# VHH binders against Isthmin-1 (ism1), part 2

Target 1, 164 residues: Isthmin-1 (ism1), of Danio rerio (Zebrafish) (Brachydanio rerio) (q5ege1r286to449)
Amino acid sequence: LFGVDTDSCERWMNCKSEFLKKYMSKVATDLPSCPCFYPTEVAYSTADVHDANTKRNFRWKDASGPKEKLEIYKPTARYCIRSMLTLESTTLAAQHCCYDDSMKLITRGKGAGTPNLISTEFSADLHYKVDILPWIICKGDWSRYNHARPPNNGQKCAENPQDE
Short names: E, the ipSAE of ESMFold2; O, the ipSAE of OpenDDE; V2, 0.75 times the mean of E and O plus 0.25 times the DockQ between their complexes.

## First folded at step 1 (VHH)

Design a11 (framework vhh_8k46_1)
Fold by ESMFold2-Fast, scan of step 1:
Structure a11 (fold): chain B 164 residues (1-164), chain A 120 residues (1-120)
Amino acid sequence: as target 1 above (164 residues)
Amino acid sequence: AVQLQASGGGFVQPGGSLRLSCAASGFTFSEYAMGWFRQAPGKEREFVSAISYSGGSTYYADSVKGRFTISRDNSKNTVYLQMNSLRAEDTATYYCAASEYSSGWYLDYWGQGTQVTVSS
């Protein structure tokens, strides 16, 4: 379409803002923080990793494969991981974390992971409608999109370098 | 207290049918989305199906689409899973879960499971 579809993005955010804010508050307390470096043991092993903020254990899966289409949806990201649902989960959400070629967490910009409000483990179709489709509509305005659905950078990780 | 009671499981031959029920109490059922999950021996728990608070929207895992049908009766506080053309791969413990519609999608309760065994 002509230019960035910021009007559609604005409509989506405004229509969903009340539900989204309440749900995001629950998601923030349910999801683990993103590690500052890509945790190869976690992504490729069956071991649970304890998260200090939630006081729960989480299993992580690699989310870097061809089906993730990182070159389209998370340009500049080299690797991504997604947290798995547990029996203790109070939401259907999954944490999404993306890393550069030096395995450092991308904390801002178009390559930064943002929480999946609906885990692909719960429903790939619902995930697409709730997470991917709104992101596509807002793609040209990822800064505003990320304000409504902020990347979880753990607050303790060094910011990636600013462009230029 | 919030309670979910899953029932209707049992032994069935391949190609057979079963209907699972999940009776809910302790919350306003008509305000919650409902879902079914299953866990097969040696496998991870997986999503099966979900239904919106009004029954106007339904969702299915690719592995069961066209064979399973989710429905609900808000007057009876019950969600159902009609399972047709059952396969050995459908053998699992089935769980029901409630999700609050007004606050977005999240799991409030998993309930007790019901065992489904498909074998000859």
Scores: ipSAE 0.000, ipTM 0.185, lowest interface PAE 11.8, mean pLDDT 74

Design a12 (framework vhh_8k46_1)
Fold by ESMFold2-Fast, scan of step 1:
Structure a12 (fold): chain B 164 residues (1-164), chain A 122 residues (1-122)
Amino acid sequence: as target 1 above (164 residues)
Amino acid sequence: AVQLQASGGGFVQPGGSLRLSCAASGFTFSSYAMGWFRQAPGKEREFVSAISESGGSTYYADSVKGRFTISRDNSKNTVYLQMNSLRAEDTATYYCAKEGSQLWLPDYFDYWGQGTQVTVSS
């Protein structure tokens, strides 16, 4: 009797595949923490940035361009960045971080970045299906989407006020 | 119906090589990423390798980097796993998987093909 979700969004949120659980656990240890402020040098030069938590160096790329459609997918964000895959990567994932007009990390609400389970460097199409399409299926319900893909809080950066 | 048929497993000595094949049918093969997973006796399932739809991007688990090579032939609807320098710890049933077609599932591979057994022992 409990085995059927008729809503596609609820099915996506409630999926408990053992493979996915393990993959998400690996993703959590494989990805860098979001910097609390936008690293402008990384956006301009793709310089290596050391992450103390993983003890690894990461390169970041800008994810703020017109093709990202931030006004639709991250409507309160001014800037976003994604971590790049490295030779040391143990998953296909990429960190996604978004920042407000003051260059401060957005930790809550529809403008907050969430880890990408599949990096766009590996496959833009697979990334869309795994990371973006569930949001579309949930009809842009940011509350339900963020529950299934929690926003980044970096290194316990100061939280934004609740969005209404 | 989607079908994945894995083959090419067998017995091999440490340091030897095997090539696994996965023949796919029932979908447009060139439009989907493919992957290999394995499960050893008494252990949990492990990711081995993945290849993008065009074959332009590949990824490997750290335990197999430099030893295994994934490739695909879209004209033959087949994905391959070339396994070199095999070790006892590579002993497992190997499974082929395709990129998910079920949009409400969060798994990036939603179908597990028929497995093929690889045994590395002297």
Scores: ipSAE 0.000, ipTM 0.192, lowest interface PAE 12.0, mean pLDDT 74

Design a13 (framework vhh_8k46_1)
Fold by ESMFold2-Fast, scan of step 1:
Formats: structure tokens, sequence, C-alpha cells
Structure a13 (fold): chain B 164 residues (1-164), chain A 124 residues (1-124)
């Protein structure tokens, strides 16, 4: 298109490619559900955690360290984890789950985990371009960003109340 | 035009080694993450290994960790896959793929990559 586009965020958020919709659908069925509470296995074990929805085992890695910069990207989260790629994976995506100070899953708002379309295990550089840069272009508008991403599949966990 | 030419496949015995090459042209090679995928008969295409544009980050599928090594030479516009301790289960057609950070074309195509691939057969 030749139109002057002064809102790059709208261009990114309104991408309605049929192939992207299919990829998003596959991501939703490929990724594990976020545990409702922070799983203790992540801290001490390489043991697989069984996911009931996909009927597969997944390994999780802690994503709460200083390199994750939670104060910028997930400002109300205390702890986060990400799922690891497996040979059974049909996408390059990773689940991302964030938890409050009570170790309870954050299901909405700016502290909620958002699935990465490209796992950092696959490519940190490509992950930045596909997952982080759109958020920056949208000036940190979490509501628009989250709406354009697959759900975090919180195993029907209780939703957080809206901020009043 | 963008072209990816995979080569180096062939017939090897179990326990043998093989080095695959993927020569790239038509784009700024160092700006692209590069990956290797494989497809065996009757199976879906699976991820094998990937390397960032700078070469600073690599990732391997669990089945190949410790046996395969991915590398790249940005001065030669080539990505390599060194395969050691080959097993019958590694028999497949191997494809290389380039991820454009500007276009995202391969992501939108559901792993649609350019090139004919290179066949690797591991058998005694």
Amino acid sequence: as target 1 above (164 residues)
Amino acid sequence: AVQLQASGGGFVQPGGSLRLSCAASGFTFSSYAMGWFRQAPGKEREFVSAISGSGGSTYYADSVKGRFTISRDNSKNTVYLQMNSLRAEDTATYYCAADSPEEFAWLLSQYDYWGQGTQVTVSS
C-alpha cells in the first residue's frame, strides 16, 4: 500500500494474514497451559511437567532473573517462567507465564505472561524483532499487544480482578 | 532473488560424520537468523538447529544436542551443520531456512522455505 502510515502500531496489530491466523491457532494447541501456581519443579529439576491439555510433557525454565527486566516488560510480576522447545513442537513458540507475590498466575493486565511467537531458545535476535519490537512500537500498550497474541492457556485458572 | 542452496548430503554408516553447507545469496546474510530443518518420509518437518545473525546464539533440538554443531561464516554467506555420531534415525532431507526480521515471510508461510534440500541417509 502507498498510503502514508503514521501509526505503525495499528499496521502491526491489524495484520490479519490467513497464515498468521493458522500459526496462532497452532501455537495455542502446541504450547502448554500456564500452571495456576508457580511450579516448584522449575527451581530444582530438569524433570518433565505433564500438561493435561496437550497430553505432553514439558520442561520449564525460570525467567525471573535481571536479564528479563521484569520492571520494564512485566512491571507487576514477581516471577516468570518460559516453556522449552521439544522435538514434538510444531511451532517455534514458547509459553510465558508470570506470577504475583503470592505465587498465583497473573491472567490479565501488564504483568500477565504473553506467549512468544519465537522462543528465545530458537533465536534471541528474531524473538526481539517478532515479539518485543511490536510492543515498543505500540509504546508499551499492553492491552493492544495482548489482544493480538495467543492466550496463555491458564488451565481455566481464576481471573485476576480488573484494576479499580 | 533470494536463494538458499543446501549441499553436503550423502550416504554414511552409523557412527559416521557429515558436514552440510547452505550458501545464501540475494540478501544481507548477517541480518538473518539461519536454521536447519529435516523431514523423514511419513513425518512432519522438524526443527534441528539454529544460529543468530551474529553467530552469538545457537539452539539445538534435544535429539541432536552434543552430536551436531551449527556455525556460520558471514564473510562467505554460508551456514554449516556438522553432524557427528550419526544414527539411522537421522536419515532425512535437510533444509536450510532464513528468517528475515523485516519481512517475517517464513513465519507467515508455516515453515515454507526456499531450496531443494540435501538428502542424508544413514545405513550400513
Scores: ipSAE 0.012, ipTM 0.188, lowest interface PAE 8.8, mean pLDDT 74

Design a14 (framework vhh_8k46_1; at its last look DockQ between E and O 0.01; V2 from the best seeds 0.00; counts 0 for: pae O 7.8 > 2, unsure alone 61.1 < 65, placed apart)
Fold by ESMFold2, look of step 2:
Structure a14 (fold): chain B 164 residues (1-164), chain A 124 residues (1-124)
Amino acid sequence: as target 1 above (164 residues)
Amino acid sequence: AVQLQASGGGFVQPGGSLRLSCAASGSTFSDYAMGWFRQAPGKEREFVSAISWSGGSTYYADSVKGRFTISRDNSKNTVYLQMNSLRAEDTATYYCAADLSEFLYDLTPEYDYWGQGTQVTVSS
């Protein structure tokens, strides 16, 4: 994978893989938009939410537990959710959305969720290599990470936080 | 590193079937998620199918859902792609990959991780 040196984050950000670019484009069309507010029923079960942009229903599960290590990877988020894989999925990806103390979607910054190119339902190890290691290599620099992996706000939720 | 060998390709009539195999030698193959990819003449490589090595979860591109089935046999360090109801548009070189992160990120662009692949030709 990427090494840990001065230019590792820059190299990751500027990856020239045409396969990756096409995969990310497919992910953007396949995944639902993040709900603007944390659907509290996911704390007890999964939630079905209709996605207007894709005209499909998606099932969501909580992604806020201690194994998510939000204090490390999403330090300003209080809650997160992931969309679940279905028989209709055409990628291995899952939408990932994170929320502040007021249960409002975090649209930018170090706590913002970003699409998981590899769902933890498919492979936790591959998810770590593909989605988590780049965050670590970039030392949690949300500005650079979000540039390469933009947080979803397809529902045009109220923006937070303000740009630095 | 894991040495992968894709095989089972050939010539087949439309509506026919083929079974591709991807065998590994000499490592902890069963710890890896596996993927099948293909490249048609003059086109970019595309995702076909993937299988986790946990829980037997499988995923398919839209173009092959219902016609292709991915499976594994850990006793033989082998993953399979059963291809049914083949069509002309399935004509391609098929590749398998043991570590999808290296292929997704193209970490060594000067090196072709895909190997030789196995040719599938569907024609009348």
Scores: ipSAE 0.033, ipTM 0.465, lowest interface PAE 5.9, mean pLDDT 79
Fold by ESMFold2-Fast, scan of step 1:
Structure a14 (fold): chain B 164 residues (1-164), chain A 124 residues (1-124)
Amino acid sequence: as target 1 above (164 residues)
Amino acid sequence: AVQLQASGGGFVQPGGSLRLSCAASGSTFSDYAMGWFRQAPGKEREFVSAISWSGGSTYYADSVKGRFTISRDNSKNTVYLQMNSLRAEDTATYYCAADLSEFLYDLTPEYDYWGQGTQVTVSS
């Protein structure tokens, strides 16, 4: 499927597949909560960060580089991170968190990170088709996209792991 | 587009094992994330398992977790599904998919990315 099409956009934004409905439910409980402030350990190592909501440790990767095109996909964000898949993962999804210039989590609007239904670690091609292409087909309508894929799965942010 | 050929199905008794294979061919020979799906007559197509391009990440439906193992050999551009402890409920036609996006979102032009499928029958 190619081009801008209102019907195509609606198909991507609605839960039509039984697998997708079940998958979305599991994503909401499988992904870590975004730290309230940018976790500095991401900058100097791929250290494990404990998530209180899931009772699991996650590794995070920087998602702020030129390939992420934050000026297009997450305007106003200065830093973004993406969670990595683990052996305990029950989905193929990755959490995506974006932060302002004060290192504070962006929770709404154009700059807020949204869950990736398919981690780039699992498949960059499938991630593009499932997460990026729908945003493009819908002309980058962040409001509709964020409604279908809520920032931080609608959860409160987690305490910054650096706040010992 | 890719052409997919699933094979390895057959008749097996409950508790038995089978290994399915899916070979990708066509004008595009890229490594894809690969998935296995199954469909019994009169039922909707259901997800079984998925594997990343590198084989480093796998995912299983709850109904098969602990019994089935997905793997791939990138040198042969082939994905496998090892099925152990088979049950009557596993009886279905099994399909492989080189791209999971159509299944996830039902973006179905009528092209057959599933191939012919391979029949698995588990009965005494």
Scores: ipSAE 0.612, ipTM 0.807, lowest interface PAE 1.4, mean pLDDT 82
Fold by OpenDDE, look of step 2:
Structure a14 (fold): chain B 164 residues (1-164), chain A 124 residues (1-124)
Amino acid sequence: as target 1 above (164 residues)
Amino acid sequence: AVQLQASGGGFVQPGGSLRLSCAASGSTFSDYAMGWFRQAPGKEREFVSAISWSGGSTYYADSVKGRFTISRDNSKNTVYLQMNSLRAEDTATYYCAADLSEFLYDLTPEYDYWGQGTQVTVSS
């Protein structure tokens, strides 16, 4: 269906769509930075967090449920959260952040959250195709995936883990 | 969203065979892992079989291994469950499900989309 997986992965990694490039740029400016610690209130509802970089408030939703399948996509993460769309959002993207057992932000590695170009609030199916399917196409090569979709550490949280 | 429509259920004698089909709506069928589940009266829904998006990987419950075969035709947006050597204990309502993942589980996962059930009755 996709031919050679490696070729498909490379094509995704090297996509030079002008539209995509511009969109990615907008996403970078539109999304909040990841909190350094898991906002525990998301376990019961949503968390409203002020983002110092954008000077805006963002709501966060827990993304640790079974449907997120963290054991597969973020195997070293215990918790994940995803920012919610706002009226001020200029993109359909969502910030995805993941945390370890100590509720500390994972800033790199296979467990690190990465920006979602499409929020699940807009379309779970499109989110899958745009954000998850490339991961699958690359056979779970998180290194290459994270290169294309760098984890966020806009709050300059402690690097975690230290040895990856 | 994906709509799933299952068919092929019916009455069959022990040792008989049935082939279930599940047709999916939409153009993204090939992005989904597909699964079959079943629920007998008074019992919880249980995993039967699943197949990856490409068809390259299949998974079966121990109770159906060697008897059931899952397959898919992405050109037809359809997943199949060939059930051979049917037993009375295979009697259940069978459900087709779609999951936004390539990875398969032997646990009862929270699949993203479910179809209506099709009754399979194995009785002499």
Scores: ipSAE 0.014, ipTM 0.344, lowest interface PAE 7.8, mean pLDDT 89
ESMFold2 (binder alone), look of step 2: mean pLDDT 76; pTM 0.770

Design a15 (framework vhh_8k46_1)
Fold by ESMFold2-Fast, scan of step 1:
Structure a15 (fold): chain B 164 residues (1-164), chain A 124 residues (1-124)
Amino acid sequence: as target 1 above (164 residues)
Amino acid sequence: AVQLQASGGGFVQPGGSLRLSCAASGFTFSSYAMGWFRQAPGKEREFVSAISGSGGSTYYADSVKGRFTISRDNSKNTVYLQMNSLRAEDTATYYCAAEYPEWLEYLSGNYDYWGQGTQVTVSS
């Protein structure tokens, strides 16, 4: 009889969502805000960028390559970036920001970036277990997944239009 | 007052072994996940290993898998790191840290309590 319940996402959401929301608030205070437009120079350079909200400097790297599988995980995104760990990092997390064809930040829906609880620079294995498996468990249901891991809304960036 | 006391560091030759210990006080130990981190001078802090409050789940950095083993004894409020087949690259100050709650699946990486470091030097 055990193992006949195939709604793994519902099981995961009910068990972990309260805890996850609490810890996302800690992660959010440690991570840089997403720039409202794709910072082409920053994504391909070693330059530090100052974040006004955290009062800290961050380095960014491109997260748009084939290994990111944007067609599956962020299907409306054209470009994505991920923040890098720094000596001042108080968490192991990384900010994840995705942009449309106009290089404008995607703030909601299937293409919006969601902070990684565990940076791939810290541990690819632990990142997969903590960040990727929950998405797989929810079978790509963006509404259910985003309830547990809300999309990055950026720093006062204009929101994407939402159909009523 | 919360305290995490790391010990067991020292000098060892390549291929040798050391066991680090972290004794905890001032909080309900079994309710916290425990982690080991390391930092070499001039380098960023690096994750080494973590263990759930019950000890039922463990995680390791790829660089230490198969060589290091994390364990805990909740009756002694202590977490251990057994380090085998040590390499020069393992030279660092090792820190233990505690994060609530005990589950590893959604750790923020923002550990609530940090111990003093213990120095490990691997050199011939």
Scores: ipSAE 0.000, ipTM 0.124, lowest interface PAE 12.8, mean pLDDT 75

Design a16 (framework vhh_8k46_1)
Fold by ESMFold2-Fast, scan of step 1:
Structure a16 (fold): chain B 164 residues (1-164), chain A 123 residues (1-123)
Amino acid sequence: as target 1 above (164 residues)
Amino acid sequence: AVQLQASGGGFVQPGGSLRLSCAASGRTFSSYAMGWFRQAPGKEREFVSAISYSGGSTYYADSVKGRFTISRDNSKNTVYLQMNSLRAEDTATYYCAAGYEWDLFSETAYDYWGQGTQVTVSS
């Protein structure tokens, strides 16, 4: 991958499929809400965390390590977590939540997490093609990318100031 | 937090078959992607095969595609590698691994590793 290509980004944004629309709708009801503060106990323990909206328990894994390349993909985030697939999962998706150096959820801008449509637990290859590659194509236009893949706001979390 | 025990290796003649097993302990086996890697004497460790947490997606190195089949039984916390049409070049210690990382083809994507089981394809 060689860098930003706004023509490719426009082609990706204009390529709408009925399957993807239906899938994204299911993802919204399948995934847990992002905690408003970094849940250290959840990220490093194996305890389940109850999500009030889905009425299900979820487990979370830390997604802040060197392999995540946060300095490139989430440049204002200090910590990120990803939800784990369960036997009750109705989609292949995983929630992705990123936090600032005060451990507060980032709700907009370059550092904000956005749901992974394909969990890395299901398929690392499909995750790359569906979630990472479109970001790479559109990374010079974060506003356009975030319109198609909106950042997580959690449930009733305080919004961060909008970045330029 | 998961422990892996690989077994099923042994001696076999070219064209023969072996089935490797990787038994996992731990309540989260069904949430892990599983992989098999191998290392021949004097060579670097290489990717062989991987399977998603649900078993819905499988991946194979070109050198084994069409000959090896990976499968899993989440009720038994076990992943299997069925090896058919074995060749002398398949001689190696085979390792199973569990992970959540986004690149299932890379050793660094896996957090937990088994001790290995030796496969020798003799002339």
Scores: ipSAE 0.000, ipTM 0.126, lowest interface PAE 14.5, mean pLDDT 75

Design a17 (framework vhh_8k46_1)
Fold by ESMFold2-Fast, scan of step 1:
Structure a17 (fold): chain B 164 residues (1-164), chain A 120 residues (1-120)
Amino acid sequence: as target 1 above (164 residues)
Amino acid sequence: AVQLQASGGGFVQPGGSLRLSCAASGFTFSDYYMGWFRQAPGKEREFVSAISGSGGSTYYADSVKGRFTISRDNSKNTVYLQMNSLRAEDTATYYCAKDFSGYWEGLDYWGQGTQVTVSS
């Protein structure tokens, strides 16, 4: 099965759409960086969290519930959060961040959150097809998937140097 | 056999209005979100607006919010972009898109687009 999954993943990874390249570039500049430690403000979804990289305030929503199926899609993650679309958003994307049992950001591997090209606020169905289905196809090779969708848009967490 | 044909562009003075149309065929129109993108000469293609399959949700780029309105008529398989208070910076080729995620083959089938020029 691994060989079949790898072949399918290779086909997806080698998509050369000019639009996808431009969209990914915009996503990288539009999304906030993942907080290095689970933000307590997420328990109050109306609270703004300042992002130093974009110099904008973002609201975050919990993405840890049964609907998210973390045991399948992010098997080592205990908690995940997703950034919300704002009036200043230039894409339909949302940042996705996942945390371990110690509330520290998972920066690599199968449990690491990766940017959602399509926010669930825009379309849950399209998000599944664009973000989740390719991950399923590439499940046996997390490193390959993360190459196409770098965790935290490739930004390293300065507060967790041990996780680099 | 997905086909998307944008039309309605033209020359307009600053402060003027235009209504763009995108006629779609080859798929179940009401099942898909539709969007508008634009590309100015020498610049990258940028998102303008999007509308859900039912029309219940709409999204706009910050630069056009309050000036542009997206709508759709599922009985006519058409999505529209009403552009008001046009500015020189809105000069671009406008493209309509179905399911514009890079995962889907055929995003390049947006067609020729429609030219909008805002100039004095």
Scores: ipSAE 0.005, ipTM 0.185, lowest interface PAE 10.8, mean pLDDT 76

Design a18 (framework vhh_8k46_1)
Fold by ESMFold2-Fast, scan of step 1:
Structure a18 (fold): chain B 164 residues (1-164), chain A 124 residues (1-124)
Amino acid sequence: as target 1 above (164 residues)
Amino acid sequence: AVQLQASGGGFVQPGGSLRLSCAASGFTFSSYAMGWFRQAPGKEREFVSAISWSGGSTYYADSVKGRFTISRDNSKNTVYLQMNSLRAEDTATYYCAADEYGLFYGSDYEYDYWGQGTQVTVSS
């Protein structure tokens, strides 16, 4: 009727298309792990950061500016970064990492960054449709969203508390 | 110039059948997922069916499962909707749509390209 119901959210989050199945498999292996602390040096420099899991170097860009609307989409986050596409990228995806006031990675909840299936570097419009619009349709249900798109590829930093 | 030309609509009695066609041009048809949507007067547009770029996966709205069949012919750049056991509730303008990524199926996803539509009227 008015607004978005749970049926619409279910369709967006549990898409079973042939392309999405193949794409999600590639995204899981293409994205770097989030640094456990906000990497200010790499966020503002051209230095590459080596990711041990993918055995690749990644550049990170600040994703904390007004256009990111952290107060709406990541309300407890103070800083966020997004991984940059590289010549070795096999997908159009970007890792998204968010940090608290102490510069520690947020690994769960509404403030945790979640993988972007489509990088804003490839297409801001497609990113909105694929990554942002589903969150809006689900009325900001971070639990459902994070289940479908786990923060930090499902990994946690050792210094962060364990999930319930 | 992208074009999606839907055809095959018309008048049919309840229990009858119709086959809709959508001829595509101006894009690489074989790399796009295709969908059928419908809209009755005074109602929201609703999802009917979708088919992956290869034809290997098909999706149907619960209201049409077992009655409608979607198929495609990539050599002819055409997607089809075979509609059997038609009901008065199936009366609507039917639209074909193309989606490059084929990431979603359902009425809440906005497809990249849309056709003009073809009218289906089921009446006794």
Scores: ipSAE 0.013, ipTM 0.205, lowest interface PAE 8.4, mean pLDDT 79

Design a19 (framework vhh_8k46_1)
Fold by ESMFold2-Fast, scan of step 1:
Structure a19 (fold): chain B 164 residues (1-164), chain A 120 residues (1-120)
Amino acid sequence: as target 1 above (164 residues)
Amino acid sequence: AVQLQASGGGFVQPGGSLRLSCAASGFTFSNYAMGWFRQAPGKEREFVSAISGSGGSTYYADSVKGRFTISRDNSKNTVYLQMNSLRAEDTATYYCARDLGYFEWSLDYWGQGTQVTVSS
């Protein structure tokens, strides 16, 4: 019943799940909640937004450009943003938030953002290996990926309906 | 084969200093972020510090900010951790890791580490 598992996604998740669980709990205390609507000032420059949960201001940067490949990695999202690292950051992580055509936060499904364990500002290559490559290994199976890295729900913004 | 050799640990009194070194081989060193982790007996492995491949970005855990300095010499394939104002709670085995250990969570890959003991 229990043979050699050749499923690369299953092996990765089993190997990393305990580490990710412990690190995610630390990351969650350091990162801002997603704004419920896309902050339009981010489209032109970085923008500071106050986070009620951490009682701090965080600087946000647009993550909607061609290099983000939203059509592939966040197919229902129109806009995305990432929080920026500061000297006060206690982790290497960045919050990642994605928004629909109406600039409303996507809280579930393929377009929803999930915290980046490694900020692209620290290392684009390490971000790819830690945040993107597991999704690729799981062959774009968002259900399996999101089990280990659940989508963001901002400051408990209005939940998106289940997609049909 | 990828090899990471940590060294420089030892016994030191509170307020003292040590410099740890991690010699790397088997990969293009400058293409990878490097990190230091530590583990005290009976405790979880704890992140200490990280440096980008170019050395242009560094990061520190709150417990070591202002006391520890991470650096690297890409010509020597070595990452360093300068530890100043050492405290008893810094006592641990220190490990260096490529890509912050996310893909190399094995102690075999991280090597034996180097023991730091801070005691009077």
Scores: ipSAE 0.016, ipTM 0.362, lowest interface PAE 6.1, mean pLDDT 77

Design a20 (framework vhh_8k46_1)
Fold by ESMFold2-Fast, scan of step 1:
Structure a20 (fold): chain B 164 residues (1-164), chain A 123 residues (1-123)
Amino acid sequence: as target 1 above (164 residues)
Amino acid sequence: AVQLQASGGGFVQPGGSLRLSCAASGLTFSDYAMGWFRQAPGKEREFVSAISYSGGYTYYADSVKGRFTISRDNSKNTVYLQMNSLRAEDTATYYCAAEGDWFSLEPSAYDYWGQGTQVTVSS
């Protein structure tokens, strides 16, 4: 429904790529890994999921509803989840994980989740400007977008074919 | 114009079996995850079982795991709940529900609800 702006995408990626790499390095130690399969605990708002990498418990919220517009932003994903901010959070970021119709983690390509630099719990407006707007500008060029915000491969989950 | 019609309830003695069905119309059934919920008088509506839109994943409440089996037939737009080894505590009105965007165990996440079917387990 909206087109790709190749020139604007190039300007945005070149200007912000080094900053984003540095910031993503900081948030990588703050965010949980994506479970290899959609965790049933996400269906319960009070349930915690232990992350072995950070050795912390995280609460997850479903991010699959109509307002997420998965058909536009994650077109091969059926389900997505987002990690919730806690008092132990050292950044404003949230992990974003997407799953196929068999509830298996999508590790690459246009359906793969990408960490949100700004959680919607902190600010929906800032999230849109920092996370969504750059993706809109770069829509249709998954390689350039993923260069700045690499797909989350989770805890040693099987790789999906990138061209699917 | 979405309708979910639950049926198959009735009276049964402890240890007996019943099969519930929920026929869907007005939606692309194969795009929806389906859930079964139940409500006894004076209690909140509670989760029983859910099945993904493909049928590849199923989940059960601890109280029914090993006794109940959820299944679906996308060619018939119907979800089923096979209930074995029924107990008095299973007495409730059973509801089916459809969710298009995710797999959820919370009633509030479901978009469409059917009219219930009563199951009574008594000796």
Scores: ipSAE 0.000, ipTM 0.130, lowest interface PAE 16.6, mean pLDDT 75

